# VH-VL binders against Sex-regulated protein janus-B (janB), part 16

Target 1, 140 residues: Sex-regulated protein janus-B (janB), of Drosophila pseudoobscura pseudoobscura (Fruit fly) (p54365)
Amino acid sequence: MKILNCFSLIGQCAKPILRTYTSPAADLLKLPRVDIKEGKLRYLLLSVYIHGETKHARTVVRGWNTDSHDDIYYKNVRAMEKLGLCTKCLGGGKMDNDESARKIKIHGSCKTFGAANHHKTKEILLSSSKYKNFNITVKK
Below, E stands for the ipSAE of ESMFold2; O stands for the ipSAE of OpenDDE; V2 stands for 0.75 times the mean of E and O plus 0.25 times the DockQ between their complexes.

## First folded at step 9 (VH-VL; framework fv_concizumab)

Design k1 (at its last look DockQ between E and O 0.67; V2 from the best seeds 0.00; counts 0 for: pae E 5.2 > 2)
Fold by OpenDDE, look of step 9:
Structure k1 (fold): chain C 140 residues (1-140), chain A 121 residues (1-121), chain B 112 residues (1-112)
Amino acid sequence: as target 1 above (140 residues)
Amino acid sequence: EVQLVESGGGLVKPGGSLRLSCAASGFTFSDYSMSWVRQTPEKRLEWVAYISSGGSYTYFPDSVQGRFTISRDNAKNSLYLQMNSLRAEDTAVYYCARDLEWGDWEGFDYWGQGTTVTVSS
Amino acid sequence: DIVMTQTPLSLSVTPGQPASISCKSSQSLLDSDGKTYLNWYLQKPGQSPQLLIYEVSNRFSGVPDRFSGSGSGTDFTLKISRVEAEDVGVYYCMQGTHFPWTFGGGTKVEIK
């Protein structure tokens, strides 16, 4: 009588990693409105929203040391998609950010997306705790 | 009139250090980004360093990255280039150059007369 | 790095005759802003470089109208409609679109 030892496969209940499904709404609210670097930047003004909820869109500024506005766009789109958020580009330009001088110059456009409303960009920057005391100039 | 006057050039041994200075006048120095550009004995022009108007950020080519530092004193209308670990290929006339305001175009509108740096054993 | 190639290396011109200098970049100098940061400098004998042309075709202040710049993408030209004795020197193109900023090797202009 060969005793078949029924090795009870103790099903390790993989505790469902409660992905805290931060609601797309919670992620949208937590999204930094300003992410700009120091230096000579290209920047985009982006509208981030939940699909079907365009009324609650968050406008964000992204300014990076890059040779292409498209790089900023696609990196942000991919990041927002991971959060279940949609992204629309509102335009772009250039930015000179001298943090030691607390001086920002905003100018230019983006060939692909057009010129952003640079005054809106300035308003968003000044609404941030980091840049509220900066001298922000927009080229006419 | 815009004036840029370089000083501090000289003879230095390989591995040595030198500090260049540029005195600026005839414009609001603190409103302009500044650069150093060098000209080799073969008359090649090479951009060497950039500094923002407030001095917050700097750029360098790989040829001098980690060896050179650029700084400014806006109260003294002065630009500096600290050159460490000097090499024979760093032998050049070094020009202080003013960058265009607003970055509407990337380039230099005014240049100093230059100061000569010779790196030789 | 962007390689800037100038041709010819030297040019000997009779006064009053036109001159043309070519500058070619290894990559397009058109940025995402639709700007092309190509500049031309003249270095007269015993002097520092001076700006002639910025953004391909814009004459710098005080530059005579006999100087003109043209081109797009990777191919650029400086023209002097009537060369004068004061135009003697070495001409350099420079790109400011991509870091690091780079210069052409220069074109020496002499009078015959």
Scores: ipSAE 0.564, ipTM 0.847, lowest interface PAE 1.4, mean pLDDT 92
Fold by ESMFold2, look of step 9:
Structure k1 (fold): chain C 140 residues (1-140), chain A 121 residues (1-121), chain B 112 residues (1-112)
Amino acid sequence: as target 1 above (140 residues)
Amino acid sequence: EVQLVESGGGLVKPGGSLRLSCAASGFTFSDYSMSWVRQTPEKRLEWVAYISSGGSYTYFPDSVQGRFTISRDNAKNSLYLQMNSLRAEDTAVYYCARDLEWGDWEGFDYWGQGTTVTVSS
Amino acid sequence: DIVMTQTPLSLSVTPGQPASISCKSSQSLLDSDGKTYLNWYLQKPGQSPQLLIYEVSNRFSGVPDRFSGSGSGTDFTLKISRVEAEDVGVYYCMQGTHFPWTFGGGTKVEIK
């Protein structure tokens, strides 16, 4: 008697869903270095990495028009966990991002995580295509 | 020395429009965020508009959102408030005010003398 | 919106005596940056408001040291150690921690 392969029937019945191939390593490489809004915002400097692989961490800037640095932190932690990535906060602060004037002022701190290295934040912003020609100033 | 001089106040009927101006001197105007703050006849103070130092973004409380617009001309050291659809509740002395030092939420260090807006039938 | 409540509404003080003004907010003014953006202004008769105290307790440039601010969370106090004739006017607290920025209703200080 002749037995059909169940795998060929399953393959024919499956409805294909268009998706991007992803893995934690690929997602880390594609992670935007800068994600900030315009206006008066709070920001965090975050180290993102695959758990146990801190030598290949990427440092990113994240800033939003929100009531608390904690909102930024947990939003990003949850987003990174969905990608299989770990997050360590390197500190925070505030920004005044005036995009039409091409000016950013960076200052302040975060109570929970302390002040970020604002000069590192400036370096990251200037490395991005959107902010590379901005006048970026740091105040203690 | 820092000086802020408002102008353009007057008597307007409900539903009308008015444009206020503020001339700034004694500081580098384009380095500072600016606000308008009004004082009602009952002497209550209310912040009503904010504009960034470069003019790229603005904020308003709900009471005036959609009716007021704020703008600036950094080449002329001037700040403006366009007030549309005016109501009796908008009757106040309007001050222009300079942000405390940097663009943060600490408040205003210098205020102008004010210009009076009266909305009455 | 954050409601800022000042007490008393009016205060009559003999010259040289201390004065104390309370400001209470409907929510904590402690920012996630660790700072508390509570300011005090004085509006003298016929003048525009002037900044006295920023960030709870810091005197603005040129403000006499008889003015002091204190408090945390939702409860704040402005003290004048010895009231002088030039201190008459309306005192306002203001919070800058939460958008939109709001002011207290004012406390009128007068000499009796």
Scores: ipSAE 0.115, ipTM 0.713, lowest interface PAE 5.2, mean pLDDT 86
ESMFold2 (binder alone), look of step 9: mean pLDDT 92; pTM 0.946

Design k2 (at its last look DockQ between E and O 0.03; V2 from the best seeds 0.00; counts 0 for: pae O 11.4 > 2, placed apart)
Fold by ESMFold2, look of step 9:
Structure k2 (fold): chain C 140 residues (1-140), chain A 119 residues (1-119), chain B 112 residues (1-112)
Amino acid sequence: as target 1 above (140 residues)
Amino acid sequence: EVQLVESGGGLVKPGGSLRLSCAASGFTFSDYSMSWVRQTPEKRLEWVAYISSGGSYTYFPDSVQGRFTISRDNAKNSLYLQMNSLRAEDTAVYYCAREWGDYEGFDYWGQGTTVTVSS
Amino acid sequence: DIVMTQTPLSLSVTPGQPASISCKSSQSLLDSDGKTYLNWYLQKPGQSPQLLIYEVSNRFSGVPDRFSGSGSGTDFTLKISRVEAEDVGVYYCMQGTHFPWTFGGGTKVEIK
């Protein structure tokens, strides 16, 4: 999906339908607050919002078992841009998600974006259906 | 006084199985991820298994993937390595090692137990 | 897998003199969290490995200050400012940045 100068009046083709019946506001509301994998993860705390400002931004947690925080950032920014949404990284860290023990440990930082507010991350995890009954600890 | 004591080593023929145990004391065992690290007769060190503190996820290098399993019993402060389809190349001293997630490595090691795989 | 190459293979040192051990990794050990998970271990004769240095340059608890670590990226060094008889053994570097975790081949340190 490209943004073109389709509003030109000379030689204009039929108005394209690029995103039928979907709006950035609806997509933002549907966005999972938590999407983390099991295991030893790198994670980012991201603020996602409609282009044009940060009112009604949603803060989301994204954690993957990858070698780089930048991989997490790039993939999430790309996904949000497809939905017409902007992304700002609020920091990162690491977590150990042991789902059978119902335990999560949160710690560390990200070189590019600094340390996330890990207590905010804990609050978001505990607000989710899947992790609401987990023992979640924060370490520096 | 962290203490890790391995047991269960011995002589096994190729294709056989062996179960190693590690008894932990002097720390809250259930708070720590654990690993097995082996030392070959050539004195080369190889990490061979990892288990999370709660036991829900494990990692293995390709050399033992599918043949070794790692487990723990947090109520007994015990770590186990089940080794199946053993090969001569698995001959080594096997160490139980405690991981501290702060620096991605092993801060305490046991004394080791010797596994010899030969005809 | 990350290959960790140590040099020299062995080192004979006059007591009281300095020693230096090199460890090179096949790719950068700088984690995206900004830390470098390069550790050093000593295995004394007849003993299990023991942690000396973590995260390149931090001495583990109880390790004498004659041990120091340095380096970045792919090149790392362990130094012993004055070698003592108790320092003999095999030194290993280890990387914890990338799975699978891997060790160097070892450097045997002996007293002349």
Scores: ipSAE 0.008, ipTM 0.627, lowest interface PAE 8.6, mean pLDDT 86
Fold by OpenDDE, look of step 9:
Structure k2 (fold): chain C 140 residues (1-140), chain A 119 residues (1-119), chain B 112 residues (1-112)
Amino acid sequence: as target 1 above (140 residues)
Amino acid sequence: EVQLVESGGGLVKPGGSLRLSCAASGFTFSDYSMSWVRQTPEKRLEWVAYISSGGSYTYFPDSVQGRFTISRDNAKNSLYLQMNSLRAEDTAVYYCAREWGDYEGFDYWGQGTTVTVSS
Amino acid sequence: DIVMTQTPLSLSVTPGQPASISCKSSQSLLDSDGKTYLNWYLQKPGQSPQLLIYEVSNRFSGVPDRFSGSGSGTDFTLKISRVEAEDVGVYYCMQGTHFPWTFGGGTKVEIK
């Protein structure tokens, strides 16, 4: 029984590159809470925060048509680092987004990061003006 | 510096049409959702249109739904509001506003352009 | 739609004195992420609205520390600790939690 040590890649919060012009707080506000595409997606639930200000973290949903949850994670981490923001993954899963039918199915888990709280993901989506009227189902 | 410059306001008769434009500068326009907000003669502020950063989706309040359309040209850093079937109650200063986050509000506003709907 | 009610409608303040403006929402502005998207804007005479406070209590860039926001749920307050002549204008609250976004009716602040 090889215990695959899930080395939790503690994403080293890179020291905020002092982007001179925008406060990290302003950049955190600019961050969309929901960025999901149409179709069969992998998604992550991410906590984005200013270094040292974890109480002001913003939970965001990222759902992309990709073969890897890691791709979503690292792209978002890099984007957030450019803004002087830290990112923590809260888990992930799969999402079937049919925008024409206004239906979203949230299910599954992320192999690397575990399963997100799919109900929290649903709540975030429903709080978005775009998805507030969608029929969002959560499956185990 | 973030700049938003509205144009295209004027006098129009009821039932007429008008097209507003907003020229954006000082930021990556394609990264931001945009809105139009109007201020009535009574100084009330009313949100009137939203468009996503990529232009993929738009939203309107019931007061202008079906009469107004919002569009953008990201290559020209330009936002537009097409207003049809104008009514007296559409008389206002129309502001181009940059939206932050995901449907959270506005951080920068233009100087506005005046639309007057009168017989 | 969420109704935003501001009080008072007008406030005349002696320079150096504090001011307080109330904004009440018809529904809770707390979202599912625990965020409250209540913003305060100032419209100075002859100018466009400018952001003062975002998410109840955060000062926007360049906003003086004499401005503070507070509140939760449905009840919010903007305070000016020491009113200055440059603070003259109309203050608006705005909710960004619920679609459509809605503004308060405004509070006019004048100097005595």
Scores: ipSAE 0.000, ipTM 0.597, lowest interface PAE 11.4, mean pLDDT 88
ESMFold2 (binder alone), look of step 9: mean pLDDT 93; pTM 0.953

Design k3 (from j2 with heavy chain S53Y; at its last look DockQ between E and O 0.64; V2 from the best seeds 0.00; counts 0 for: pae E 4.1 > 2)
Fold by ESMFold2, look of step 9:
Structure k3 (fold): chain C 140 residues (1-140), chain A 120 residues (1-120), chain B 112 residues (1-112)
Amino acid sequence: as target 1 above (140 residues)
Amino acid sequence: EVQLVESGGGLVKPGGSLRLSCAASGFTFSDYSMSWVRQTPEKRLEWVAYISYGGSYTYFPDSVQGRFTISRDNAKNSLYLQMNSLRAEDTAVYYCTRDEWGDWEGFDYWGQGTTVTVSS
Amino acid sequence: DIVMTQTPLSLSVTPGQPASISCKSSQSLLDSDGKTYLNWYLQKPGQSPQLLIYEVSNRFSGVPDRFSGSGSGTDFTLKISRVEAEDVGVYYCMQGTHFPWTFGGGTKVEIK
């Protein structure tokens, strides 16, 4: 998005309009690593990257209260495409997220994409400011 | 070993309120989500409330949404069902049930039930 | 809401003979996690329901081998290979794949 400087010659427009736009690299770095809801969730572990540049992919967790893992996948793919980013699913599972107990239970799989590495998901959750002090368990 | 004991049932008039309790023992109560399931006089079973193990979120079917609330006190190993605006169709035996974590196995343990009768 | 239809409504069985109960859902019970959350419960006379079978075919702890579950999608079956007197009661199927979670109407099993 571009913002131009605006000055009124008759009336003063004191606040300058900033010329700003985003790039896929900047958008990739600013993506939330964690976007999960409260409740009994399906989740996916996704690798997001600039097309053709997988060395700097960012792994993100998306957990939503939906009836199917496919809903999570397609909504995220479309959102990333609008930012010029590619998405690969690394697997999925389920979460029981009880925020008042500060506890998350991770288990299960996704039929289409297989089971995610739930321990990687736990590491990502614990790296976030919201979930860093949660008790996060993975079912063996 | 696992025990769930319901109480608080009784006779109540339509439009009235009633609060059911469930005492849990033989397991770590705070590790488990809990539900209430009712059985009508016609022996039909209906799930009516769910609460997460910490109490952070709850689920209800449309038939009781807005009239029933569910709560728990993990320090007392107790589960509660507050039933408001009761109707004749709410007449049932109410069971406290445990929901297992992980490979969800549904309602694996049930109490003996407490009877609620809604009648003039 | 997913409608769970059980047949027959009642079943009178000669002791030692097999019994079969059908449960049909109005929508597939296959979850996107690859599991099918279809359970069977038995309520013996004067008792609370008890879990027999979870996830279509897994026997709950302490359930005798004569009980078996099968099926997929929308069609499920509970079989009792040799009915015993203690098997008398009402059998219910239940689905946990789709909110809200719903039960079948029950099948009463009696001994002739």
Scores: ipSAE 0.421, ipTM 0.798, lowest interface PAE 2.9, mean pLDDT 88
Fold by OpenDDE, look of step 9:
Structure k3 (fold): chain C 140 residues (1-140), chain A 120 residues (1-120), chain B 112 residues (1-112)
Amino acid sequence: as target 1 above (140 residues)
Amino acid sequence: EVQLVESGGGLVKPGGSLRLSCAASGFTFSDYSMSWVRQTPEKRLEWVAYISYGGSYTYFPDSVQGRFTISRDNAKNSLYLQMNSLRAEDTAVYYCTRDEWGDWEGFDYWGQGTTVTVSS
Amino acid sequence: DIVMTQTPLSLSVTPGQPASISCKSSQSLLDSDGKTYLNWYLQKPGQSPQLLIYEVSNRFSGVPDRFSGSGSGTDFTLKISRVEAEDVGVYYCMQGTHFPWTFGGGTKVEIK
């Protein structure tokens, strides 16, 4: 009598990873308005919104150590798409961010997207807890 | 008038160390990034170091990376270059330079320079 | 590193005659934003370098109108329309588009 050991396949109930479907609206509200590095930066001013809901767009600043504004754009577009969010570039420029001096200088333009409203960029930076006390200069 | 006055040059042996100083006047020192540029005996110009307005970030060429450090004291309107592990090829006139901020990269004002000689 | 090649190495000019100095970069100095950070410096005898031209063609403050810069991409030219005795020295091009920043080898301008 060969005892067939019924190996009970304990069905590991894969707990459904409740992907907390954060609503695109919740993700848009949680999206950092400022993500800038220290140093000589290229920056973009981006409008992030839910498709069809442009009235609730969030304007964000992205400033990175990169040789191309396009790198900033495409990285952000891909990140926003993963959240079900649309991205429009409002322009770009350059930024010198010295955090030790609490000094930011904003200037220049982006060839692809045009010049951002640097004063709007300054307003967004100053609205952040990190940069609220920075001396931000916009070059004409 | 913008003035930059270098000091601390001298004769040093290979492997030695030297600290250069630059005294800045005639402008708001903390509003400008600063650099060091050297001129070799063959009259070649070489950028040596960059420092931001508050000293938060610095850049160096590979030729001096890890051997040189740049620093500033904005309260003293002073720029410094600490040079360690000096080599014969570091023999040059070292100029303190002011970097223009904005849409172009370069040096708008230069000091008179200080001479560094690295010799056995 | 970007190699900056200046030609000629030396130029002897009769006063009032024009001069032209070439600077060639080993790579394009045009950045992604359409900026070209090429500068020209003059080092007069016994002096430190002085800025003449920035961003290819912009005269620095106090620089005479007889100096002009031109070029694009990899090929740049400094022109002096009428050389004066005070223009004697070594001219250097410098690129600020790419780190590390680099200079040309210099062009010595002398009066005949």
Scores: ipSAE 0.777, ipTM 0.887, lowest interface PAE 0.7, mean pLDDT 93
ESMFold2 (binder alone), look of step 9: mean pLDDT 93; pTM 0.952
ESMFold2, look of step 11: ipSAE 0.275; ipTM 0.758
ESMFold2 (binder alone), look of step 11: mean pLDDT 92; pTM 0.950
OpenDDE, look of step 11: ipSAE 0.772; ipTM 0.885

Design k4 (from j2 with heavy chain S53R; at its last look DockQ between E and O 0.61; V2 from the best seeds 0.00; counts 0 for: pae E 11.2 > 2)
Fold by OpenDDE, look of step 9:
Structure k4 (fold): chain C 140 residues (1-140), chain A 120 residues (1-120), chain B 112 residues (1-112)
Amino acid sequence: as target 1 above (140 residues)
Amino acid sequence: EVQLVESGGGLVKPGGSLRLSCAASGFTFSDYSMSWVRQTPEKRLEWVAYISRGGSYTYFPDSVQGRFTISRDNAKNSLYLQMNSLRAEDTAVYYCTRDEWGDWEGFDYWGQGTTVTVSS
Amino acid sequence: DIVMTQTPLSLSVTPGQPASISCKSSQSLLDSDGKTYLNWYLQKPGQSPQLLIYEVSNRFSGVPDRFSGSGSGTDFTLKISRVEAEDVGVYYCMQGTHFPWTFGGGTKVEIK
């Protein structure tokens, strides 16, 4: 009679990774206001908010090396949705960001979303620690 | 008046190296991106290199990528093109060009050019 | 790379007559933002290229009103309403919408 030792597979209760449900409010506050690359960029001005709480919307700038503003939009929408945040596009344009020169030019429009308020974009950039000392020009 | 004056052209053997220079005047050099454009003996125009206003980023076509480098000294109002591993097909007049202000569109001013000949 | 095809290769024009140069791109030069970066350059004999037209139809500073650019997508045209002796040279289209930037092969304009 070979006693088959039933090795009880002690189910390692995978501790539920407490997804620290950061409240959508906490995630909105932590959201970087500026995420721009160096180079010739397309950019969007986005309003990010909690559903039903549009008064506490955070305006953010996203500037990437891409051939389409839509790529910036949809990537950001998907990222915000994962945080339980809503996104509205306020418009877009183009940006030439030379970090060595500490110079940014903002111009143009987005076909899909229209032109952003480029002066508002400039204000947001200058409010950042990285770009506070940049010479930012807006083309008429 | 905007002036761009190229120098450093000459005769070089295949596999050799050459450094072109461009002296800029009549404008705030550091406010403009700059490019090099070459014209072949067959009179074809080819964009060769781009450099941003501060030199932070550069672009090249595949034909010269990894062989050519573009640089600038804004204190000297100078643009440079270092050309390595030169080939016969690099034989051209090389023009220093100013990029249009605020649009990615093209070259508004050109130098007189400097001739590079790559021959055995 | 975008191939820019110019036609004709050469044009001989009587002074005061109109001229027309075609430039065709292998792909649309309309970007996602509705901009079209097509430029026209003139290289006069013994000179460097000079900008004539930018963004399809905008005359560069000092360019006479007899020059006009038009077109969209892949088909572009430079027109000279009345050719003058000073208009002799090689005309090049250039696209700046797609990297690498590329030029047409040129169109030589001569006076008869």
Scores: ipSAE 0.607, ipTM 0.858, lowest interface PAE 1.1, mean pLDDT 92
Fold by ESMFold2, look of step 9:
Structure k4 (fold): chain C 140 residues (1-140), chain A 120 residues (1-120), chain B 112 residues (1-112)
Amino acid sequence: as target 1 above (140 residues)
Amino acid sequence: EVQLVESGGGLVKPGGSLRLSCAASGFTFSDYSMSWVRQTPEKRLEWVAYISRGGSYTYFPDSVQGRFTISRDNAKNSLYLQMNSLRAEDTAVYYCTRDEWGDWEGFDYWGQGTTVTVSS
Amino acid sequence: DIVMTQTPLSLSVTPGQPASISCKSSQSLLDSDGKTYLNWYLQKPGQSPQLLIYEVSNRFSGVPDRFSGSGSGTDFTLKISRVEAEDVGVYYCMQGTHFPWTFGGGTKVEIK
């Protein structure tokens, strides 16, 4: 990669290419839309965005085998802050992810953040390469 | 009507192995997670194994971790518990149990149980 | 592991009289989703356990309304408003909030 061509125009080009590849915008586009474990999980639906750019937020699904939705939230907030990104929780719930059966059941809520829009969660899962052929059901 | 029928219990020596089976009927077996719960001679109940609906996710308490494995065959409506390195404290009646979908009600239906005796 | 302590260990009850069974957990059973996963089971003589109450206070299908559950946090109670002969057996509480899932030691209910 001949990145030094950019530096020959330093009066015209403000930033190195490496800094462009590490920008918050690039990091936001690289975030997995879905990151869930298998089994019985707590999950959150999160909106991730560059500070002040909520109109271009990216909605992601995060599910972990933990005792607390708050642990999922703070883990993700800390990770996103190191990338220069803001996080807003859109609610949570529970998920039974059975990857061998290609079945996911989504239900419930989070005390701190309320119920996620589980149908939006289903839409996001079905748009992913890993879960696109799963039988995904929502229980209120 | 929901029905769970265990089999495969018997007498086995310490260090031996035994495989339990559970035949399910009266419900869509593949829609439910399954567990094994045992009852000791002192009538204490202990959960000992969990398996997800498709079989890809299993859980065990420390007392049996590494010695027991759980599996299922959804085409045959069957649940299995493979018990290795058996000890005297594994002597119990073993129950096959079902979970409710959605809100998790714990162990809502139980089989009749099969007796495992580990003795010299 | 969460320890579930039941009291009393046994009850002898005149038919038609109330009964009350206590279950205490070593930690709060309140889940982050706002639910409390505390169940009650009855094992009648010669039978396997059967689900009676789930999530503290919900009666399972076919359970008579003389059974009621209550409590929160670490303290839970099963009440039988009028004990019948068919209610004899051992009652167990169970928590499903924390892994591993654990049962109480049981409370034997007998008719006198």
Scores: ipSAE 0.007, ipTM 0.574, lowest interface PAE 11.2, mean pLDDT 84
ESMFold2 (binder alone), look of step 9: mean pLDDT 93; pTM 0.952

